# Ledger of designs, part 15: VHH binders against FYVE, RhoGEF and PH domain-containing protein tag-77 (tag-77)

Target 1, 198 residues: FYVE, RhoGEF and PH domain-containing protein tag-77 (tag-77), of Caenorhabditis elegans (x5lx76r375to572)
Amino acid sequence: KLHYAAVEFLKVQNNYVQYLKEMAVLYPEYMERFGKRVGRDLLASHNGHENVVLQIKKIMVQILPIHEMLLKEIDKVCSNWDSRYPNMSKTIGTFADFLKCCQPFLDNKADFLNKLLQLRNEDKEFDEATYMFETEVFKRGKKGAVIQQLDQVHQNFMRYKLLMLRYSEYLIDDCDEKEKAQEAIQKLENVTQAVNQK
Short names: E, the ipSAE of ESMFold2; O, the ipSAE of OpenDDE; V2, 0.75 times the mean of E and O plus 0.25 times the DockQ between their complexes.

## First folded at step 8 (VHH; framework vhh_7zox_3)

Design n03 (from m01 with S56D G58Y; at its last look DockQ between E and O 0.02; V2 from the best seeds 0.00; counts 0 for: pae E 12.4 > 2, grease 26.7 > 24.2, SAP .699 > .668, placed apart)
Fold by ESMFold2, look of step 8:
Structure n03 (fold): chain B 198 residues (1-198), chain A 119 residues (1-119)
Amino acid sequence: as target 1 above (198 residues)
Amino acid sequence: DVQLVESGGGLVQPGGSLRLSCVASGFTFSDYAMGWVRQAPGKGLEWVSDIYSWGDTYYADSVKGRFAISRDNAKNTLYLQMNRLKPEDTAVYYCARGWYPLEDTFDYAGQGTQVTVSS
């Protein structure tokens, strides 16, 4: 059970890194290509401000390297796994500290959601291109995926807290790894409380 | 409707090999992470292996080096090559589709295929 719980971190982080790449790279690129095909700049400024897709990209490219590094470290832990010496807690605890530094970037999430919804309502060609991205290119292929996934940075903290709680359940009481797991859980709780308030 | 149909189970002797297949329908197979879970007689469900849509593979410690998961997106088919089978591998094997790979969060599974390893 302990190794299975540890491997769940790798599964979740792989999926999340793919989401970040889709939002940071694939979506802006698709909008550029679609725009060139139809003779429009779909990423042009809107209401005197930089296009919301580019604003989201700027946030995501700041977050992505942090999560790529975390993925690399989780992969190392899983690849070298020995159930006699469980050691996931330090990796998660270290990145929980770093993820607190990302809070200022999350402050704009609600504004980005509102701007994206407004642009889709006001620009039919932008809306069509986004819909086509969601249904033809976005890996999960579900309508509304771009809008629904804007919250994913926020929700990923909740997933790591849940994963650490499950991992900790399988650790022997009163051992060093269990203590480190509780420390990581506390760090994640502090981050999730701060993020949920925004 | 989502359907997952497993096949390829059977009776083998210890040290033998089997290849399981899972044919998927009712969804865009290439967009989803897929996996195998198993249930031994009288025990709970155990995760075995996953393969992501981009091809990365992951294995439970109990099967590493013996099992190989693969997918053929053109045929909508998931595979599990099982080598050096042990009596402990005896279980019903289920093909599963996942969105977020949390424990027990696969949203669809097939009817399963029985694998029995005994003399």
Scores: ipSAE 0.000, ipTM 0.114, lowest interface PAE 12.4, mean pLDDT 78
Fold by OpenDDE, look of step 8:
Structure n03 (fold): chain B 198 residues (1-198), chain A 119 residues (1-119)
Amino acid sequence: as target 1 above (198 residues)
Amino acid sequence: DVQLVESGGGLVQPGGSLRLSCVASGFTFSDYAMGWVRQAPGKGLEWVSDIYSWGDTYYADSVKGRFAISRDNAKNTLYLQMNRLKPEDTAVYYCARGWYPLEDTFDYAGQGTQVTVSS
């Protein structure tokens, strides 16, 4: 069970990195390519403001590398896993200090959502391109909408504490790792509280 | 301590209606996508519907046009209006928090509420 909990971090982080990459790289590039095919810049400024896709990209490209680094660290922990000496807590605890990198996105999530919805409503070609991206690239069936990615980023941001709580439940009482886990949980709690206050 | 408590299930005749409710506690309800899944006798879990934090809704093909999901963030409550119920809708319905598309799963689910559609 403990090993399972550890592996769950890897699975979650892999998927999370994918979510981030989709918004940072795949979606913008698709829109650019689509625009070239139709002879129109779909990422042009809208209503006198920078295109929202590019606004999101700018933030995502900053947070993606940090999360990719975490993925590598989690992978190392899992690859060298010894149930007698569990050691996920240090990695997560350290990462908690960098989790604040998501703050700019979280602060603007609602705005990005509104802008995306508005742009899709006002620009049918943009909407069509986005839809094709959802169907051709996401290929997730019932869960293909680009705007859903905004929610996924937020949910996964909050998910680390949950994962640590579950992980901690499988640890032996009074072991060193459990203490570290508690510290990591507290750090994550502090970060999440700070975000909620804004 | 995350809690999801479903209610509103029961026995109805085909063509009838039910409204399920789910009261959430222990987390910031408004920040999470919420949904419903169901499990019929002898079958696995089936996704029914979900609603995202900003209100977008999605439905399984089997319930489109008949079911409506909604949420009241002020009351930390998720709803599922079920109309034109069919015998095949008979199942235990679970309230679920936080849908993850790539994982095809959620964080938490409630204890479930029984819905039985029978003449």
Scores: ipSAE 0.062, ipTM 0.498, lowest interface PAE 3.5, mean pLDDT 90
ESMFold2 (binder alone), look of step 8: mean pLDDT 85; pTM 0.869

Design n04 (from m02 with A33Y; at its last look DockQ between E and O 0.23; V2 from the best seeds 0.00; counts 0 for: pae E 9.4 > 2)
Fold by OpenDDE, look of step 9:
Structure n04 (fold): chain B 198 residues (1-198), chain A 119 residues (1-119)
Amino acid sequence: as target 1 above (198 residues)
Amino acid sequence: DVQLVESGGGLVQPGGSLRLSCVASGFTFSDYYMGWVRQAPGKGLEWVSDIYSGGDTYYADSVKGRFAISRDNAKNTLYLQMNRLKPEDTAVYYCARGWYPLEDTFDYAGQGTQVTVSS
């Protein structure tokens, strides 16, 4: 069961990195290619402001490398798993110190959502391109909508504490790993509370 | 602790209406994706409707035009207005937080509320 919880971390982190890549790389690139095909820049400034897709990209490209690094570390832990000496807590505890990198995104998520919706309402070609991206790449109905990806990033940010709590439940009381897990959980709680207090 | 409590279910005749409510607690409701799923007897879990943190809504084809999802962030409450109900809508309806498409799961769900459509 403990190993299962560790593997769950790996799966979740892998998927989280995928969500980040989709917003940082795949969606912007798709829009660029689509724009070229139709002969217009779909990522041009809108209403005198930088295109919201590029605003999101700018933030996501800063977040993505940190989460990719965590993915590698979790993978190492799982690949070298020893039930006698589990080693997930230290990895997550250390990572918790870097989760603040998500703050700029979380502070602007609502604004990004509004801007995306507005842009899709005001620019039908942009809306069509985004819809096609959702259909061809996300496979709408399975992976969801582009605006949902913003919630994915937020949800997964908050999810680490939950995953550590579940992991900790399978640990023996008073063992070293349990103590480290509790420390990690506390760090994650502190980070999540700080983010919620705007 | 995260809690989701559904209400509003019951017995209704075909063509009737029900309004489900889900009261959320233990987290910042306005920041999260919320949705409704249902499970009919002998069947698997079926997605019904979603509402994003920004308020955009989506529906399963089976309920489009009949159901309407909404949220009141001030009350931490999710709603599902169900109109023109059919026998095939009979199921336990669950309020859900945080869908993860790649994992085909969500973070939390309530205990559900029974909806029965029968003559």
Scores: ipSAE 0.630, ipTM 0.853, lowest interface PAE 0.7, mean pLDDT 93
Fold by ESMFold2, look of step 8:
Structure n04 (fold): chain B 198 residues (1-198), chain A 119 residues (1-119)
Amino acid sequence: as target 1 above (198 residues)
Amino acid sequence: DVQLVESGGGLVQPGGSLRLSCVASGFTFSDYYMGWVRQAPGKGLEWVSDIYSGGDTYYADSVKGRFAISRDNAKNTLYLQMNRLKPEDTAVYYCARGWYPLEDTFDYAGQGTQVTVSS
């Protein structure tokens, strides 16, 4: 139970890092490549502003390295795992304040949604390229729209909190690791509350 | 102990409607997305619908436009309104608790309620 709860941190963080790469790297590259095939710059400025895909990319490339670093630390914990000496709480607690790095994205999420919807409505080739990206690369099933997946950044905070709560549930009462888990959970709750008020 | 108790199933003619309910206990209901899964006779489990704690809803293609999922966090209750029912909707319907860290993952399910659509 405890080992599988720890491994879930690794699975979730791998998935989130992949999502950040998809939005920061793969989506802009797909749009550029599709654009060259049809003779258009699909990432050109729109209504006097930088293309929304590039605006999202700029923020995601700031978030991505921080989460790659956390992934490496989680991977170390899982690779050296010994259930007699559980030690995930320190890693999560240490990195909790880094999780605020997503705040610029969350502050602009509504604007990004509006700009993406507008651009897809006004530019047929942008719309078709985004649809093809969603079906060929993004492949996220019933929730596969790029617009719906902007929620991943917000959901990421809830995921860490729930992972810590489940992990803590499997820890023996009155142990040092459980105290550290509660401290990490409190840090995550504070971050989650700040984010949810947006 | 996590408990999910479904009700509202029954026999209905094609074109009819049913409302399923699921009362949850043993966990903080509002922290989880919830869903419905069904199992037709002789078939495996099929995802039907889920609803996130903020109210966002998602549906399988086979039920879009006919089914409506909802939740009442104050009553710890999940609902599935099923309209324009077809014989192909005949199944045991299970209420399921979602596991946010892994999308499309459910970690608990109820006992199920039988829905039969026939003439």
Scores: ipSAE 0.013, ipTM 0.458, lowest interface PAE 7.4, mean pLDDT 84
ESMFold2 (binder alone), look of step 8: mean pLDDT 86; pTM 0.875
OpenDDE, look of step 8: ipSAE 0.547; ipTM 0.789
ESMFold2, look of step 9: ipSAE 0.011; ipTM 0.356
ESMFold2 (binder alone), look of step 9: mean pLDDT 86; pTM 0.873

Design n05 (from k02 with S56D G58Y; at its last look DockQ between E and O 0.02; V2 from the best seeds 0.00; counts 0 for: pae E 16.8 > 2, grease 27.2 > 24.2, SAP .732 > .668, placed apart)
Fold by OpenDDE, look of step 8:
Structure n05 (fold): chain B 198 residues (1-198), chain A 119 residues (1-119)
Amino acid sequence: as target 1 above (198 residues)
Amino acid sequence: DVQLVESGGGLVQPGGSLRLSCVASGFTFSDYAMGWVRQAPGKGLEWVSDIYWGGDTYYADSVKGRFAISRDNAKNTLYLQMNRLKPEDTAVYYCATGWYPLEDTFDYAGQGTQVTVSS
């Protein structure tokens, strides 16, 4: 069970990176390609403001490398796993200090949601392009998937604490890793509380 | 330990309504997206609805316009108002943390409550 919990971190992080890439790279590029095909810049400024897709991209490209780095670290831990000496806590605890990179996104998430909805309502060609992206590129392909993706990024930000809680439950009491896990959980709690204060 | 306890299931006629509740404990409820999944006889798990932060809600196409998800963070409680119920809504309904589309799963779920829609 402990090993399973450790491997779960790898799976989760891999998928999280995918979520981030979809918003940072795939969606903007799709819109750009689509626009070229139809002879229109779908990422042009709207109502005198930068296109919301590009605003999201700017934030996501800052978050993505940090999470890719964590993915590599988690992979190393899992690849060298020894159940006698579990050691996921240090990696997650250290990463907790970098989660603040997500703060700009979290602060603006609601605004991004609203802007995307508004743009889709006001620009039918943009809406159609986004719909095609949702149905042809996203695995879960359904209308509204791009909007929900923003919430998925937030959910995965919060998910680390849940994963650590589960991981800790499988650790032997009074072992060194148990203590480190508790420290990591506390750090994650502090970070999430700080985010919630905004 | 994380616990999710569902209630409110039962037998109803087609067109009827039910309201499911789920009480959460063992974690900070307000920090997480919550949702409902269901499993009909002989079928796999089906995502029903999620509620995130700020009131963002999402629904499966099969229940959209009929079901309403809500939460009370002060009570650590998740709700699902089910209206205009159909026989195809018959399933065990599970309270769960928010659904992960790429993984087709959730982190935690309860033991479930039976909903039966039959004339």
Scores: ipSAE 0.785, ipTM 0.897, lowest interface PAE 0.7, mean pLDDT 93
Fold by ESMFold2, look of step 9:
Structure n05 (fold): chain B 198 residues (1-198), chain A 119 residues (1-119)
Amino acid sequence: as target 1 above (198 residues)
Amino acid sequence: DVQLVESGGGLVQPGGSLRLSCVASGFTFSDYAMGWVRQAPGKGLEWVSDIYWGGDTYYADSVKGRFAISRDNAKNTLYLQMNRLKPEDTAVYYCATGWYPLEDTFDYAGQGTQVTVSS
């Protein structure tokens, strides 16, 4: 129902913030610790360029605070939820333009994928460490491989529109909240078009 | 409204094949990862396969090598080619959009199509 649809925003955002932390913080830290155990710097420059894991980290660290702020606002809405006065649309609409913060990652995703595949093929200790990270932190069978999970940034960006569509379906016709939901959906659609055309 | 309509189910003998289709509307199909989930009688939902917008495909271990997922963005249609079917593949098959592996969840699913594999 309406409350379930609103709570879904909280579940989605919690999981996405965790993903961002895993890629921005846990993966580089895992590589450093594994490297010290084997006497190697697994995050050293590769082919004359900064290691791809550090390149990904730099961008994810810029995305993470925006999504942590959105998570806190969604949590406030859910914690004070009253189905007589539904109010998720303002929070989502307010953050819609900020969600394009994913653009730098999306512009570089294909390059990150190529560099990550190349490094795993050329450096067997890096490859082993990444595999161990996938099995111990990502629990590979459920969360997929690191390479597959590069798509999570785009996938999550597109998800807000679907979540708002479902939330709007449960709203009473001709109410202020439904109008605000349609405005948020339109805003998300416009931002999506701008992001996807690049 | 977002709508997903599955078809192509039926009764087949073990070892047979079926091709499921799912026609989508109400969203920009090519922007989203799509997937198949199934529910056997008396069981919970089980993830079967997904396909991402870039064409990458993933499969549950139980169907790997036997099933092939594909999409036709021009027709807003998702497919599942199911070969060498076994009785344990008997289930209602749902197509889903917004499959999110991090949560093992999805935002929308259709009403499903029944697949029955028996002698």
Scores: ipSAE 0.025, ipTM 0.469, lowest interface PAE 6.9, mean pLDDT 83
ESMFold2, look of step 8: ipSAE 0.012; ipTM 0.382
ESMFold2 (binder alone), look of step 8: mean pLDDT 83; pTM 0.844
ESMFold2 (binder alone), look of step 9: mean pLDDT 83; pTM 0.842
OpenDDE, look of step 9: ipSAE 0.779; ipTM 0.883
ESMFold2, look of step 10: ipSAE 0.000; ipTM 0.122
ESMFold2 (binder alone), look of step 10: mean pLDDT 84; pTM 0.856
OpenDDE, look of step 10: ipSAE 0.646; ipTM 0.828

## First folded at step 9 (VHH)

Design p01 (from n04 with S53W; framework vhh_7zox_3; at its last look DockQ between E and O 0.55; V2 from the best seeds 0.00; counts 0 for: pae E 11.2 > 2)
Fold by OpenDDE, look of step 9:
Structure p01 (fold): chain B 198 residues (1-198), chain A 119 residues (1-119)
Amino acid sequence: as target 1 above (198 residues)
Amino acid sequence: DVQLVESGGGLVQPGGSLRLSCVASGFTFSDYYMGWVRQAPGKGLEWVSDIYWGGDTYYADSVKGRFAISRDNAKNTLYLQMNRLKPEDTAVYYCARGWYPLEDTFDYAGQGTQVTVSS
């Protein structure tokens, strides 16, 4: 069961990294290609401001490398798993110090949503392109709409604490890993509270 | 132990309204996104609505514009305001604790409350 909890970290982190790549790379590129086909720049400035897709891209590009690094570390822990000496807590505890990288996105999430909705309402070709992206790449039945996916960073950010809590439940009391798990949970709680107070 | 207790169900005529409540205990309510699912007779479990951190809400297409999910973290309570009810809304409604955000997965659910919409 403890091993299962560890593997769950791997699964979640892998999926999250994939989402970040989709928003940082695939969606912007898709829009660029679509624009070329229809003979216009769909990522051009809108209402005197940088295109919201590019704004999102810039932030996602900053978040992605940190989360990819975590993915590698989690994979190492799972690949070298020893039930006598589980080692997930240190990895997550260390990572908790870098979660602040998500703050710029979280601060602007609502603005991004509004801008994206406005752009889709005002530019029908942009809306169509985004819809096609949702259908062809997101496979709309599973991942939902782009505007819905804006919550992924926030939701995954919050989920780390929950995953650690569940992981900790399978640890023996007073073992070294349990202590480290508690420290990691506390770090994650502190970061979570800081974000939610804004 | 994790507990979710639903209430507010009942019999209502088409076009009527109900408000469901769910009281949570045994865990830190504010740490989790919460949702509602329902099961109609002879049908599988259907996702209805989720509420996430920051107040973000999502709805199934079948209930969008008619249902409203909300939460009171101070009271450890989840709500579902159901307006303009239809016979096809007849189901057992379950309060559920979220596990995989935006994937409509839950790790705990209550015993459910019956909602019947009939003339």
Scores: ipSAE 0.531, ipTM 0.763, lowest interface PAE 1.4, mean pLDDT 92
Fold by ESMFold2, look of step 9:
Structure p01 (fold): chain B 198 residues (1-198), chain A 119 residues (1-119)
Amino acid sequence: as target 1 above (198 residues)
Amino acid sequence: DVQLVESGGGLVQPGGSLRLSCVASGFTFSDYYMGWVRQAPGKGLEWVSDIYWGGDTYYADSVKGRFAISRDNAKNTLYLQMNRLKPEDTAVYYCARGWYPLEDTFDYAGQGTQVTVSS
């Protein structure tokens, strides 16, 4: 029903904020600590360029506060939920307006992935440290790898579009909230089209 | 209104190949990630593979290198190429529409198609 559909936004955003913290904070810190234990700087420049882990961190540190704010807004909507006055669409529509903060990561995702794979292939201690991070932090074993988690930024946009579609299905036709839901869906579609074509 | 219809299963010998198909209707296929799950006799559902709307693919360790997932958005069709089949691959294979890979991986599944790998 409508309330359950609204709560799914909270679940999705909680997981996404955790992902951003893992990649922006925990992974670089893990690599630094592992490096000190083995006597190496695993985050040193590679091929004359800044280490890819630090490049990813810089972008994600800019993204994280925006998503933490969105999490607070979604939590507020869910905590004050009244099915007579559904009101998730504005929060998600406003979020869609600010998705451009993710564009630098999306523009460089393929390059980051390739550089990360190359570094793992060329530096066995970097590779071992990354493997241990995956094992100790993720603990899931399923799809698992850090490399696959780079897709989370793109996947999150698609998840929000699908969540808005489901939420909209439960709204009364021709009401203000459904109009706002369709506007949010269109904004999310525009972003996902740009991302899929990039 | 959502329909997922699997086909292509059957009986094959160990080492053989099968190609599963899943025709989707009732939703905009290109907007969703899709996947395959399987259920061996007497066991729970096991995730096999996902393909996302941008073409990225993911596999369970048990099938990596042997199975290949693909999609044709123009035909609303999902495929699973299964090579070097083993008896432990015997299961009903379900085409599934994905939503959220961490918690609720799939929200709709088809009726399934039987794959039996035996001499």
Scores: ipSAE 0.005, ipTM 0.266, lowest interface PAE 11.2, mean pLDDT 80
ESMFold2 (binder alone), look of step 9: mean pLDDT 86; pTM 0.869

Design p02 (from n04 with G54W; framework vhh_7zox_3; at its last look DockQ between E and O 0.40; V2 from the best seeds 0.00; counts 0 for: pae E 7.6 > 2, grease 24.9 > 24.2, SAP .695 > .668)
Fold by OpenDDE, look of step 9:
Structure p02 (fold): chain B 198 residues (1-198), chain A 119 residues (1-119)
Amino acid sequence: as target 1 above (198 residues)
Amino acid sequence: DVQLVESGGGLVQPGGSLRLSCVASGFTFSDYYMGWVRQAPGKGLEWVSDIYSWGDTYYADSVKGRFAISRDNAKNTLYLQMNRLKPEDTAVYYCARGWYPLEDTFDYAGQGTQVTVSS
């Protein structure tokens, strides 16, 4: 059960990195390619402001490398797993100190959502391109809409604490790993509370 | 232990309304995104709606404009207001705690409540 909880970190982190890549790389590139095919720049400035897709890209590109690094560390822990000496807490506890990198995204998430909705309403070609992206790349049946991906990124940010709580439940009381897990949980709780207060 | 208990289901005529409730226990409700799924006879599990911990909501196309999901964190309760019900809404409705979209799985669900829409 403890091993399962550890592996769950890996699964979640893989998905999270994929969500970040989709918004940082795949969606912008898709829109660029689509625009070229139809002879229009779909990522052009809108209403005198930088295109919201590019705004999202800029923020996602900043947080993606940190999360990729975490993915590698989690994978290492899982690959070298020893039930006698579980070692996930240190990795997550250390990572908790870097979660602040997500703050710019979280602060602007609502604005991004509104801008995307507005752009899709005002530009039908942009809307069509985005819809096709959702269908072809997101496989709409499972991942939903682009706007939903923004909330998924936010949700994954919130999941670290929950995953650590689950992991901690399978640890023996008073062991070193349990203590480290509690420290990690506290760090994650602090970060989560700070974000929710804004 | 994690528990989800649904209520509010029943028999209603087409065009009618129902309000489902789900009481959660055994975990910090406010930390989790929650959702509703349903299973009609002979069909697979279908996602209906979800609500994140910060309050954003999403709906399946089949229920948009008719259903409204909400939560009361102080009461550890999830709600689903269902208006303008149709026969095709007939199903067992399950309250579900956070799922993984990629895998289309949720970690916990209730026993469900039966909703029947019929003339």
Scores: ipSAE 0.432, ipTM 0.723, lowest interface PAE 1.3, mean pLDDT 91
Fold by ESMFold2, look of step 9:
Structure p02 (fold): chain B 198 residues (1-198), chain A 119 residues (1-119)
Amino acid sequence: as target 1 above (198 residues)
Amino acid sequence: DVQLVESGGGLVQPGGSLRLSCVASGFTFSDYYMGWVRQAPGKGLEWVSDIYSWGDTYYADSVKGRFAISRDNAKNTLYLQMNRLKPEDTAVYYCARGWYPLEDTFDYAGQGTQVTVSS
């Protein structure tokens, strides 16, 4: 049970790093390539402001390296796993303090949503390119729309908290690792509350 | 023991409305995302809608604008308001619990409630 709970951290983090790469790199690149095929700059300024896809990219490229580091550390913990000496709590607790790096995205999420909706309504080629990106590259199953996936950033905070809660349930009472798990859970709760205040 | 008990199904004319409810017990309801899945006669399972503990909602294309999912975390209850019902909505509707943080499966479902839309 404890090892399976630890491996869930790796699965979740890998999925989230992939999401960040899709939004930071793949979506802007797709829009550029599609634009060249149709003779348009789909990432041009809109209403006197930088295109929303580029605004999102700027934030995501600063978030992504932090989460790539966390993925690497989680991978080390899982690769060297020994259930007699469980040790995920320190890794999660250390990175909990850095998870606020997403705050600029969360502060602007409603604005990004509105700007994406406006562009898709006003620019048919932008709309088609986004639809094709969603179906050819972003393939997120039933929740595949870019707009629906803007929620991934704040959803991910709840994931870490729930992962730690389940992991902690499988630890022996009153051991050092369980104490560290409770500390990590408290840090995650504090970050989650700060993030949800928007 | 996890328990999900659906109610509110029945026979309705096309264009009518029904409200399904699902009472949950045996787990911390607010830690899980919840959803509805349906199975039409002779067909496989079809995802209908999800709602996260903080209120974000998602819908299958076939029900967007007609169905509304909601939850009351204080009462451990999930709801599905179904409006403008069509014959193709005829199915057994299952209340389902999802392990968040792994989103692509439900880990428990109730026994279901029958919804029949017919003249």
Scores: ipSAE 0.013, ipTM 0.420, lowest interface PAE 7.6, mean pLDDT 84
ESMFold2 (binder alone), look of step 9: mean pLDDT 86; pTM 0.868

